# Ledger of designs, part 13: VHH binders against Carnosine N-methyltransferase

Target 1, 373 residues: Carnosine N-methyltransferase, of Schizosaccharomyces pombe (q9y7j3)
Amino acid sequence: MEYDEEEVKVLKEVLSAFFLYRQYAHTITQQKRKSMSRLSFEHKDLLLQDSDNNFLKHLSRIDQCIEQNSVLAEAIANAAIPVFCSDFDQNELFHVNVDMMQKVSSTLKQIARDWSTECVEERRTTYAPFIEELNSLFPSDSIDRSKIRVLVPGSGLGRLAFDIAVEGFACQGNEFSYFMLLTSHFILNCVKQENQFLVYPYIHSFSNHVMRDDQVRSLNIPDAVPSQYLRNSQNFSMAAGDFLEVYGTEESRDSFQVVATCFFIDTTKNILDYLDTIKNCLVDGGYWINLGPLLYHFESEGTSNSNSDSQQQPFVELTLEQLFYVMDSMGFEVLKHNSVDTTYMGDKRSMLEWIYHPHYWVCRLQKSKLRFQ

## First folded at step 4 (VHH)

Design c5 (framework vhh_5c3l_4)
Fold by ESMFold2-Fast, scan of step 4:
Structure c5 (fold): chain B 373 residues (1-373), chain A 123 residues (1-123)
Amino acid sequence: as target 1 above (373 residues)
Amino acid sequence: QVQLQESGGGLVQPGGSLRLSCAASGFTFSNYAMSWVRQAPGKGLEVVSDISSSGGSTTYADSVKGRFTISRDNAKNTLYLQMNSLKPEDTAVYYCAKSTYYDSSGRYTWDYRGPGTQVTVSS
């Protein structure tokens, strides 16, 4: 991988975060033990009254879960070093902030979501519509799927891109986050056995648990060995970089028959930039398949007034009706549209669950539409 | 052991209705998404409908949208398919399936499916 000095620094910080996860997570557990030491005798007694299943024994179980998560986190980092940063010295780790440590924890939840059997229902509601649509548009008995290029922007850990590639399509996933890129590389290329690792995705939150066992439950990953499906494929790739920078170029023009966006189009400051870029990289008559909410990730930043540079950039948040109007003007003809009920990276056993009503649509692009040139 | 048993098939005239049931045992039914899959004479397997573990999300093949309704009763470990406005083209063996969303043929795959129930639509 060739990139500038600032990118190398970020990469070394991300690698350091995966190695420091173990130490950091144990420190949080120790802080909870210290908090307990400050309680009255009466309150301490209440928390310790069950000799077999008290608060301190629960913290010890969490420490055991941290050890198992650390095996996975360190395996991810160690596999990434020779590919992404061969000069990284594990004995000279970079300092990382709390935000980066929380991103490791979030990555472990994403592994559970995308690569466990237990989360197949969420993937069925969010990913299966893409597979079904692609199979209907490009039947394998009449179409050489290796000639159909599918782009999956914001591919995260690569599960949707993997599922599409296994159907025979020439699929490219795109992701910007090194937390996602290192982890997807590990799962897609380095894991050799089904259920090789345990992940404990829910141990870092002490809120909204019904049972202590719900917090410390493990999931086996991965439910499939991607390298066995893709070992001879020359038409599967993962591209690192910002979607706008990679696919907004002349080199990317008219390059894909399909763009498949899942929980992606609301991840930019200006949604119109994403529409321009989708139009750029699609061929004339190509398809855009979307499933997602419109929960604009940068809405708060646009109104913060905390950064003069960010205040110079446009922030555009559209309703679905406004979005469809703009899409029509750009040459996107909506062929299918419905809503879906789903969770996304939720804990099914939690007292708090966010239910999304994302919208699914299939559009066909007419690039020569005169109203938007 | 996982067991699925379909019922409710039979001979029906075009425009008629049938309700299929599937009794599930040997697994925690409420934890798994379920599918209805059919095989028509001389054709491959077709996924007719899917339902999420809670019943909150459903999908349908284009050939049956507006005519068929999938539902489930997690308390009774039972999956249902209400089939209305039946056509000769709906003639098939119907299977209920405990499934994942991928297989080598590019369709939903299943850990297990039942022995099937025959639906014949003719006069």
Scores: ipSAE 0.000, ipTM 0.110, lowest interface PAE 18.5, mean pLDDT 84

Design c6 (framework vhh_5c3l_4)
Fold by ESMFold2-Fast, scan of step 4:
Structure c6 (fold): chain B 373 residues (1-373), chain A 123 residues (1-123)
Amino acid sequence: as target 1 above (373 residues)
Amino acid sequence: QVQLQESGGGLVQPGGSLRLSCAASGFTFSNYAMSWVRQAPGKGLEVVSDISSSGGSTTYADSVKGRFTISRDNAKNTLYLQMNSLKPEDTAVYYCAREVTYSGSTRYTWDYRGPGTQVTVSS
């Protein structure tokens, strides 16, 4: 990454967050103990006194799970330092807010989602459609897949990009979040054995658990060792940076045969900027494959008066109908379209399950097509 | 599954000695290099010592060279740290850690760590 004072500051804050996760998580557990100490005599008798299922013993089990998560979090940070920020001093940690601590916890859940055996069914509903489509469009018996470049914007922990590369395609993942970049680097380059690590993704919430064991259960990661599958391959890469900045350039024009967006297109302030950039980096006759909802991440910021900068920036949220109209006007021909039922970051043992109905489509780009009035 | 459990910490006077032990379970201990890592109050993690899978090679931080000795018993799945001539600066929580390496790593990467044992050196 190119040296930039603001970028380096954010990177050091993220590294600090991974190291501070341990103390922060224990602080939350300690606050819970303080809350329990304020119970009435009757309530203490029910929950704490001489019980084999004492709630304080459960909090102690959560502390043990925090220690194990901290092993993984610190391994991620330590592996990242020589690659991303060789000047980082572990003795001079940056101040980290609660939102960043929650992002570390969310990242641990994403590791479970993308790199554990338990979460394979959710990946089957969200990632397998891309693999099936690519295999159909580019049969390996007639096409040299190493000449087919696939871009995966918002690649997160790199699982979809990895799965595409394993099929023989020249795949590049792109991600902006340092939480994702440091973690994907760790899994893709640093882990050497299947099931090498334990993650406890459900310990940070006390809501909607059926059994105590459901909250403190571990998942083994990773279910595959990426370096073993991609041995001697130069066809897999990860690019750091904002999608618009990296792929909106003249250098990126006509560079990819396929753009594969999974839960990505709603992550910008103006969706039209994403459409322009997808069109820029695709070749004429190239394919755009999408699966995702339209849950616009910046919708509330666009209507807020709390940030003066938000009043200067355009915010555009489109319905699917309007999005397809714009896509057609830009030269994207929709070849396939259907809805899919899936969870995202779901806990199957939880009393609460969010089911998404994302839409899947395959488009072919005709850059020479003009919209006539 | 994989577990590491430290023991042997406590309060000791400057110039004293302590021996830390780490019991390993859930993996083939003899296949992994191991390290002792410490964290002093208000400071970051410091790698104190590491030992190869066979026990044939060891390294030490400059702060502990000549005073600490790392060893292992692969038959007992146990890692040891003999700490002699202890100083107040050695006050820290000491962690047993299983090492992993990758291209470009300088032996500060771990996949598992124990809960730690407190060592306090005071008069």
Scores: ipSAE 0.000, ipTM 0.105, lowest interface PAE 18.8, mean pLDDT 84

Design c7 (framework vhh_5c3l_4)
Fold by ESMFold2-Fast, scan of step 4:
Structure c7 (fold): chain B 373 residues (1-373), chain A 124 residues (1-124)
Amino acid sequence: as target 1 above (373 residues)
Amino acid sequence: QVQLQESGGGLVQPGGSLRLSCAASGFTFSNYAMSWVRQAPGKGLEVVSDISSSGGSTTYADSVKGRFTISRDNAKNTLYLQMNSLKPEDTAVYYCAKGTTYTSGSYRYTWDYRGPGTQVTVSS
């Protein structure tokens, strides 16, 4: 067997998590009912004021929202079985932990962010710069875009990769997470009409809501049917796996005219590995377009962990100034650079919203430039 | 540049047979797992069969087990799908798909490039 049995196990655990979402989510709601039952008489009376719209009625509305989310979660899993794991048995679900259940909930929020009409403004701020840049670099009236290959690492649910492919480019998305891969497969290949599903992305948090209706509001997905736009298989592909492993190979050398990284370059232990891999897969004179913060996901792991593995692996976090210096030394010429103000996975009705100031840049690679260090 | 080109599709009667071929170029074919995937009208993609880089390991969807056989010729950079006892339900566009390979771990039933497809129609 050349396939990794451990990866098949992870896949079956992820499939199980999507099926177990309903049971798990209702269990959390029931725990809140039990917690409420332990309150003093005075406190219970306060929460049960308004017989038509009290706290218990609100929990019942959340249960109805869970049922709708479960329709979507189970549709994702059922569509994935023939493609990813044809021998999966729904009557013999794998054990899943709380972290995996939370990842299903996070995936439902990501669906709302990337595939609803309501979130189009946030997508315009983060994704439109890539589309505008590609249209400027490769005008459709003079260039055959089907011969321009664009790689989107960390493509998540595939929205940016989809938008690029719709413009006529030969686009490949790359993603490591099965939660993202199964869900992007579903939206990209299996959904047949606009607004086919409702998602309730805000029901799992009881914090920072102004109104009860803000927590239980639905979003329609998808805002577009990707299969209607992507009938030609040459315009779109998805690659599963770790970016470094897939694109650090000799086979990937000089393969793409563009690499488009959105909120991606800070997702590794050593950012220099990502730079090496981007350089490897780009052609000479190719473009790297980036938009993102430098919120290094593994920063805490490198400082707190005395494990021999983390001590042997380098952790490198660079400031933007240091990153640009290294990029220049590697042959990346910065053509454009500015900051952008945006939210990411934000809820505009929430009392808490994070505002990012990610940096946008366009670089052109000159592979013949001497590396200094 | 990765290139995959399917051939061998067509119209066949129920119970008949077809052999699909996929010519691969632009990558080291022998280093990659390969798949046949299909899409019936109004349906999503279904992986019908997978084959390891060496050809030593194969998998099949339950819907095609015992009827379809995947094989490869690494010397000719060609992937094959022998389809026997065809059913109307097998009507679909069939795609040759290049699998992913990694230095550690791998993903079964996933692909990073897909060919333009070949139509198979099973009808009387």
Scores: ipSAE 0.012, ipTM 0.393, lowest interface PAE 8.5, mean pLDDT 84

Design c8 (framework vhh_5c3l_4)
Fold by ESMFold2-Fast, scan of step 4:
Structure c8 (fold): chain B 373 residues (1-373), chain A 124 residues (1-124)
Amino acid sequence: as target 1 above (373 residues)
Amino acid sequence: QVQLQESGGGLVQPGGSLRLSCAASGFTFSNYAMSWVRQAPGKGLEVVSDISSSGGSTTYADSVKGRFTISRDNAKNTLYLQMNSLKPEDTAVYYCARDTYTGSGWRTYSWDYRGPGTQVTVSS
C-alpha cells in the first residue's frame, strides 16, 4: 500500500540505469575501437584507407548519436524524480546490471515505435482496430463517451491509452514496468512541443544494416504533444502496478465498460488469472477487445528452476482454440475474430524482419453465465 | 461514482498562505493514500505531496519542503494542503488525486482519479 523498501530499491535501480546509459553505451563503442587494434596491418589499412569516411569516423558518429540519446534518457529520469522518487540522490547511483542497460536501449526503441511519425504503419496495424471498434460501439453523436471507462492493461508508453482518451473516452492505462512508467510520464506530461527530441534507436546493433546511415538515422519524437490534447481531461489516468493486484480486487469489480488488451494477454504465468481479472473489472455486458500473439513470456521460467519449488504458482499456456473454449465457458461471447499481419519494433531498412500474425477479437461479457471458483 | 472536488485556491501575494481542501465521495476514503499534484502554465505535472491512508506517513517535493503541510480527516472524507511562504513559482492548478488501492504487495504509486483542480496564483 504505502512504503515498500524493495519496490523503492527497484525504482532507484531503474533511475540509475537511465543516468548510466551514456557511460555504458560509450564503453561498447570503445570496445569496438579496441577490437580494431587486434586486426592485421592489411585489414586496418582496408578499414582506414578513406580518411573522410572510414570505420573509425563511423564509430565517432555513433558516439554523437549516444550523446543525443543520453539527453532524452536523462530528461526522462530527471522528470521522474519529483513524481516517483523525490529522495533519489544522483550522486549515489545504484549499481545496475547489463540487462537493465539493455532495457533502457529497448525503451528508446519503444519511444520510436509509439511516438514517431516514421513508425505510424505499425501503430495503424495494431492500434487503429481498437479505435475503429470503440468508435463503432460508442458513437459520439448518441453516447456521452466521458461515461465509458476503458482500461488498457500493459499500456507501455501510453500511446494506445492516449489515442483512446483523445476520442473522448474515460481511459486508464495500467503498467508494471518502471522503464515504461517513467518514460510514459515524461511523454504524456512533460514534453512541450512536437518533435522536441531526436532518438537514435538503431545504433546499438551492428548487424543487418544495408547503409551506415541506416544505423545512425534519427527519428523525431513525439509526433503529438499529449498534454495539449489532455489538458482539460479529468478522466485520463495511469495506474502503476501488477494487473492482477490492481484489478483483481472487490474495489475494482464492475468498474469498466471496456478492457482493451494489445500484446498483453501472454505476459503472465497463468493466462486464466488474466481472464478472471478481466471478468472481475468489466461490467455485465461490457466489451473485451484484444489484439496479440500467444508468445508466453514465462514459458521458459519453469525450466530455469534447478531446485524444485513446490509452492510455485501454476503455469498455464493455452492455444487459441483452447482459450476460446475457456472464454465461452466464462461468459465471453466472441462477436468478431480475425488475424492481422504486423511487425513489432521492426526496422524496415534491416536485412532481417520479423512478421507476427496476431489475432484480433471482440467479446461481450455475460456475467450471469455460471463460473467455477 | 468517484468524485474529488478541490477548493480554497485564489490570488495571494508572495509570502502569503492558502489552505486547499478536497472533498471526496463515492469510495471508502480511509482505504486510499492521497496526493496533491500541480501543473504550472506550460509545465508538466508535479507531485507536491503524498499522504498514507491512515495519515501516518507523508512525503513532499523538494520545492515545497518546510513550506507545505498535507493532512487528512478520514471522518469527513477530506484532504488538505496548508501552503505557507508562497512564491510566484507556486502558481499552478492544484489537483487532488486518489492513489490506486493495491492490497498487500507491491507499491503502486499512481493516480486512478483526480479532481478538476483549483487555481492558485501567487503575484504581487
Scores: ipSAE 0.006, ipTM 0.411, lowest interface PAE 9.7, mean pLDDT 85

Design c9 (from g4 with R98K Y107T T108P P109G G110Y Y111S F112W; framework vhh_5c3l_4)
Fold by ESMFold2-Fast, scan of step 4:
Structure c9 (fold): chain B 373 residues (1-373), chain A 125 residues (1-125)
Amino acid sequence: as target 1 above (373 residues)
Amino acid sequence: QVQLQESGGGLVQPGGSLRLSCAASGFTFSNYAMSWVRQAPGKGLEVVSDISSSGGSTTYADSVKGRFTISRDNAKNTLYLQMNSLKPEDTAVYYCAKGPYSSGWRTPGYSWDYRGPGTQVTVSS
C-alpha cells in the first residue's frame, strides 16, 4: 500500500491527538485548580479577592478558550479523515504521549502565525522578501509566471507557497509532518469564509503574561480563503513526503526554476544532502532564495553515543561562511546577501520574545562548475 | 515527459452511463495519487474523485458519491472513472490529473502537478 502499517499508525496517532486535545487541555486546568486547593488560607484569599477577576474565574475562562480551540482541532481532524485515513474510528482513539499533545497546541499557534491578520508583521519580515524577489526576477508584464515553477520545501501550513501562487507562479509546497499536512489541507481546501474560526494560541502558557487578557486573546483565522484565490488554477500543488526522498530522484531533476527555502535548511542531519537535492531539482541557471537561521535541528543527535545513529548517519553543521564556500564549489553563485531581524512565533505582549537574525540570500545555479576552483 | 490523455467522453442521456479512461506515460504511475477533475460551463474546477497510488483509498465529491467509481490499473498505467446515473449537472470537461509524489501519503485532491487536455461529457435529452 502507499500507506505502510507504520505510517498508518502514526497518522492515526496524530488524528487521535487532535481529538484528545480537548480532554488533555482541560486536565491541565483541573491540575491548577487542585494545586490551588492545597494552598494556605492566606494565599487562597489573595487569589480570590477580586470577585470579578479572580484566579478561578480566569481558569474557567481558559476552559472556555479550550472549547473554542477544540472546535478548530476537531474540524481539522474530521476534514482529514475522508482524505487521509477513511477507516479511522473516532470511538477507538490511539494512545498519544504528552509530546504529541503539545504538538497540537504548537500547531494551533502556527495557524495563528500563518493565517491571522494579527501576525501579518512577522510574515511581512519573513515572506515578503521572497515575493519581492520573485516579482523582480520574473515581471508579470513580460513573463508568463505559470511557466515558472517554484518549490517551497518545509512549507508548513502552506502560507508562503500560497502567497507565491497568488502572484501567478506555479508553486509546489513540500511538507513531511502529519500535524502540518492535516492542518494545511484543512485551511487550503476546507475553509470557506474569512475569519471562520477563532484560535486562542496563548492559553497553554502561564508564563510571561503582562495582563490576564493577554493569555486569553483570540485571533480570527483565516485572513484569506485560499480556495477562492486558486479556483481555476493549475498553479498550486502540495507534495507530501521527505524532501530528500521526493526531490532527490531522477524524476525531479531539472524541474524547478526557483527553490525558496524559509527557515528550512537547518532541519536535516546533513546540510550537504539538502544542497545536493536543491541542485538536483533546480534547472541550470535557476535560483535558490533562502531566508533562515542555522539552528541545526539534529545537532544533539550527532553528538550522541548511539552506535546505530551517530556511526551510520553523517551529521554536518556548517557556519554561514563554510556554507557559502561549499555552495560556491557546487555552482551556486551568491547574487544578494543580507540579514534581517525577526521573531519566531513571537508575542509582542509577552515578557519574553525569541529574536532571530536569519540571513537572506539569492543565488543562481551553474550545474557544470569546476569543483577545484 | 509527463503525458495524460483522457478518452471515453461523449453525449449521453440522463440516467445513462459512461466510462472515462486516462492513459499515463512519462512517470512511474504506481508512485502517484491521481484525480478526476471537472469544469462545467461558466464554473470553476471541481475535484470529482481521488485515488491513492495503490488504489487502496478513494474519495468522492458529495455530488457524485454513490454514482461514480474511480479505479486504476497500475500494470497498464491507466486511470478510470465509471460514471452511472448521469445527471444534466454532470455536464463538464473531465480532466485526468496527476498529484505530486506521495511517498506513503494521500495527496489532497485539490493539488496536482499535471492535468490532461480533458474530455467533454454532455448529459442532455
Scores: ipSAE 0.020, ipTM 0.503, lowest interface PAE 7.4, mean pLDDT 85

Design d1 (framework vhh_5c3l_4)
Fold by ESMFold2-Fast, scan of step 4:
Structure d1 (fold): chain B 373 residues (1-373), chain A 123 residues (1-123)
Amino acid sequence: as target 1 above (373 residues)
Amino acid sequence: QVQLQESGGGLVQPGGSLRLSCAASGFTFSNYAMSWVRQAPGKGLEVVSDISSSGGSTTYADSVKGRFTISRDNAKNTLYLQMNSLKPEDTAVYYCAKTYTYSGSRYTWFDYRGPGTQVTVSS
């Protein structure tokens, strides 16, 4: 009960953040206008010389883009209420901090990344290896794919899980972030046509733009209508909750033939907990397919400073070499291993591009002592 | 304690053949991909061949394709490299390596390697 009560509070805070996005984003633009008022006469004149391309008109264009993003953000929240939190009152919004507002902005960028045509190449480099591997391991001409259960932990907006389900597999996505869960619900269940919505993913940063139009460009979403592809399948589901709590249970033991982790395994305090849970929910002889870096999200939290409390829980960050050693000891046989070059949440028109070198591997689990006795 | 012991190296004339063996102990041999790696004098390490844990998949460097054959016997915990049509440029110390990669990828790394066996191809 107390756990459920706290979850409801988090849901209401996330819903409030989607509704508050509009006013928050306009406030930032207003702060920039206020900053402009403090410029010298000479500097103001420089920024206002071009009648078609002056800085204040550009800020006004950004405000227009915020309005369009707000239509999408509010549509996501409104669609989520009857499914996730039917008692939510839009007139009693919860207080949200700047971190939660930044998470709404990040979610809008993730919609562009996972559900636009412009970002198809980044998805091809990160998601296609999973699809190719599954098609190779489970040929549709000899195997009933509806009986092959694939788990996608940290599924984000559900694109990889959707792509797997489209191939005929029984796919379950799992996500902890309600920002991702509400948004994936909207895209997977509520959009009715290709390119139904616009998103402006690049408006919140003023850095590294070549052209002003690059900052205020829109992307059409979605590039596919998920409900049309999955209309008759019933083989697709999304599970809300912490991966360790949902899949570390006896109920989840030996439940999946495949676990597919994409940019996921570095999102916990102790990576060994993720290995234990993957082993728990996989069947004996089941496959773990991974693609991702080892950019440990909680690395800094394991080290206390003079103004923070000491953490009593273990923080474990392993190199790939150490990780494979531990995996072997746990019964994971590595069948394939290589590296991939890719961007993640990249803007191809930006002056700054981050290139990741994530590692891809396929493992087969040998956990039954009776089988190998 | 992981141990890999190579044998079968020696002096051979160009066009000759050698078979290398690697005896593995201290780990579950059948759970690991294995590699043969060589180092010629004054050069870096070159992965010449990889084999999957089951023996079902093999890869070869372009320099040895069609001439070398990698194989394994999981019941005997032994890795083999059959080397045919040997060339002077095949002269190197050959190492047996426990690895997690069975592709000739740019990022091949070794969990453990043996002390090596010298192969000299000379007239």
Scores: ipSAE 0.000, ipTM 0.112, lowest interface PAE 21.9, mean pLDDT 83

Design d10 (framework vhh_5c3l_4)
Fold by ESMFold2-Fast, scan of step 4:
Structure d10 (fold): chain B 373 residues (1-373), chain A 126 residues (1-126)
Amino acid sequence: as target 1 above (373 residues)
Amino acid sequence: QVQLQESGGGLVQPGGSLRLSCAASGFTFSNYAMSWVRQAPGKGLEVVSDISSSGGSTTYADSVKGRFTISRDNAKNTLYLQMNSLKPEDTAVYYCARGPYSSSGWRYTPGYFDYRGPGTQVTVSS
């Protein structure tokens, strides 16, 4: 195999997590029942006084929702086995930790965000700007879009990359997470009908619900069958691996006309590494289109009082003003810049909603900015 | 400038054998996973087989497992598909496809490709 033994182990653990979702999700509901059994008689009476609509009936409804989510989770895993890991034995599952189980739950929520009709508004605010910009920069009536290569780093479940490819561009998505890679493979290649599956993305949180039905509501996925739109297209691909390792190479130099980053540039320890890599893979005169916040994922790790190898690795978090100055020094000319208002994987019926003010920009790269003395 | 050119297709009787070849140019062949993909009349694309950049890992569709063998020669920039015990259901245009970039630190992602050749017709009849 091309993988080392550790990489194969991670893949088998991720596959096991999708199959184990059913059991682990039901244990959470069972823990809620056990907790309820410890209540005083007075408190139990309050929760059970409506025989048709009480707390225990609601937990039973959640268990029904878990069964439906499990159908989707297992479909993803079963479709992945012959493609990613034909040696995987589903009767001999690997043990997985709570963090991996939570990643399955968050993946199901991301399916709702990227592939349901109900979440179209969030995609309109975050993805549509990229489509509008690309259509403006490369009009289909005068430009052969199949010659315009667009890279989408951190493509997740592939929706933005899919939308770009549908417009006729040669689009490559890049993702590192097997949770995302197995799931995007399933949606992009294996789903055959619109609304084929139900997902219940809100059942695992018991906080900030206004109504019980809000917690147990379903969304239909997918809102589009990608294989029908991309049938016979040779211009769509996915690259698996760490963005810096895949695109920081000489092989990737001057390979893309556009790099489109959506909620991506803050997902590394040193943002300067991302800038170097974007510059490496763009052609001279190529465009970088970004939309996202600067919510640095590794900020807390950078302040760790550790004496390990991590102290040798730089952690760099820049403000937007500082980022723009560095970008200018590297040859990125900012052509457009504004902010937008959006949610990210939010529940619009929740009492708690996070509203982001991400910044959108379009840059053009001039690789030979500095004059030789 | 990526170019993929298939050869070796043709008409064959049920139970017969064919060996397809794909000549690759315009990229570092040894850095990419490769696939054979087919399209039967009136059907969508089906990934038949995938091979990692070194040739150390292979995957086959259930419909061809045990009958088809994928291989590659990185020194010659050539991909092969040995097809044995051919069935009428194997009738299709067969495409050579470039898979994901393969280097230290990347993940193998079979069935995803960014270029394919013009294809070669395989017809299994009578």
Scores: ipSAE 0.081, ipTM 0.516, lowest interface PAE 6.3, mean pLDDT 86

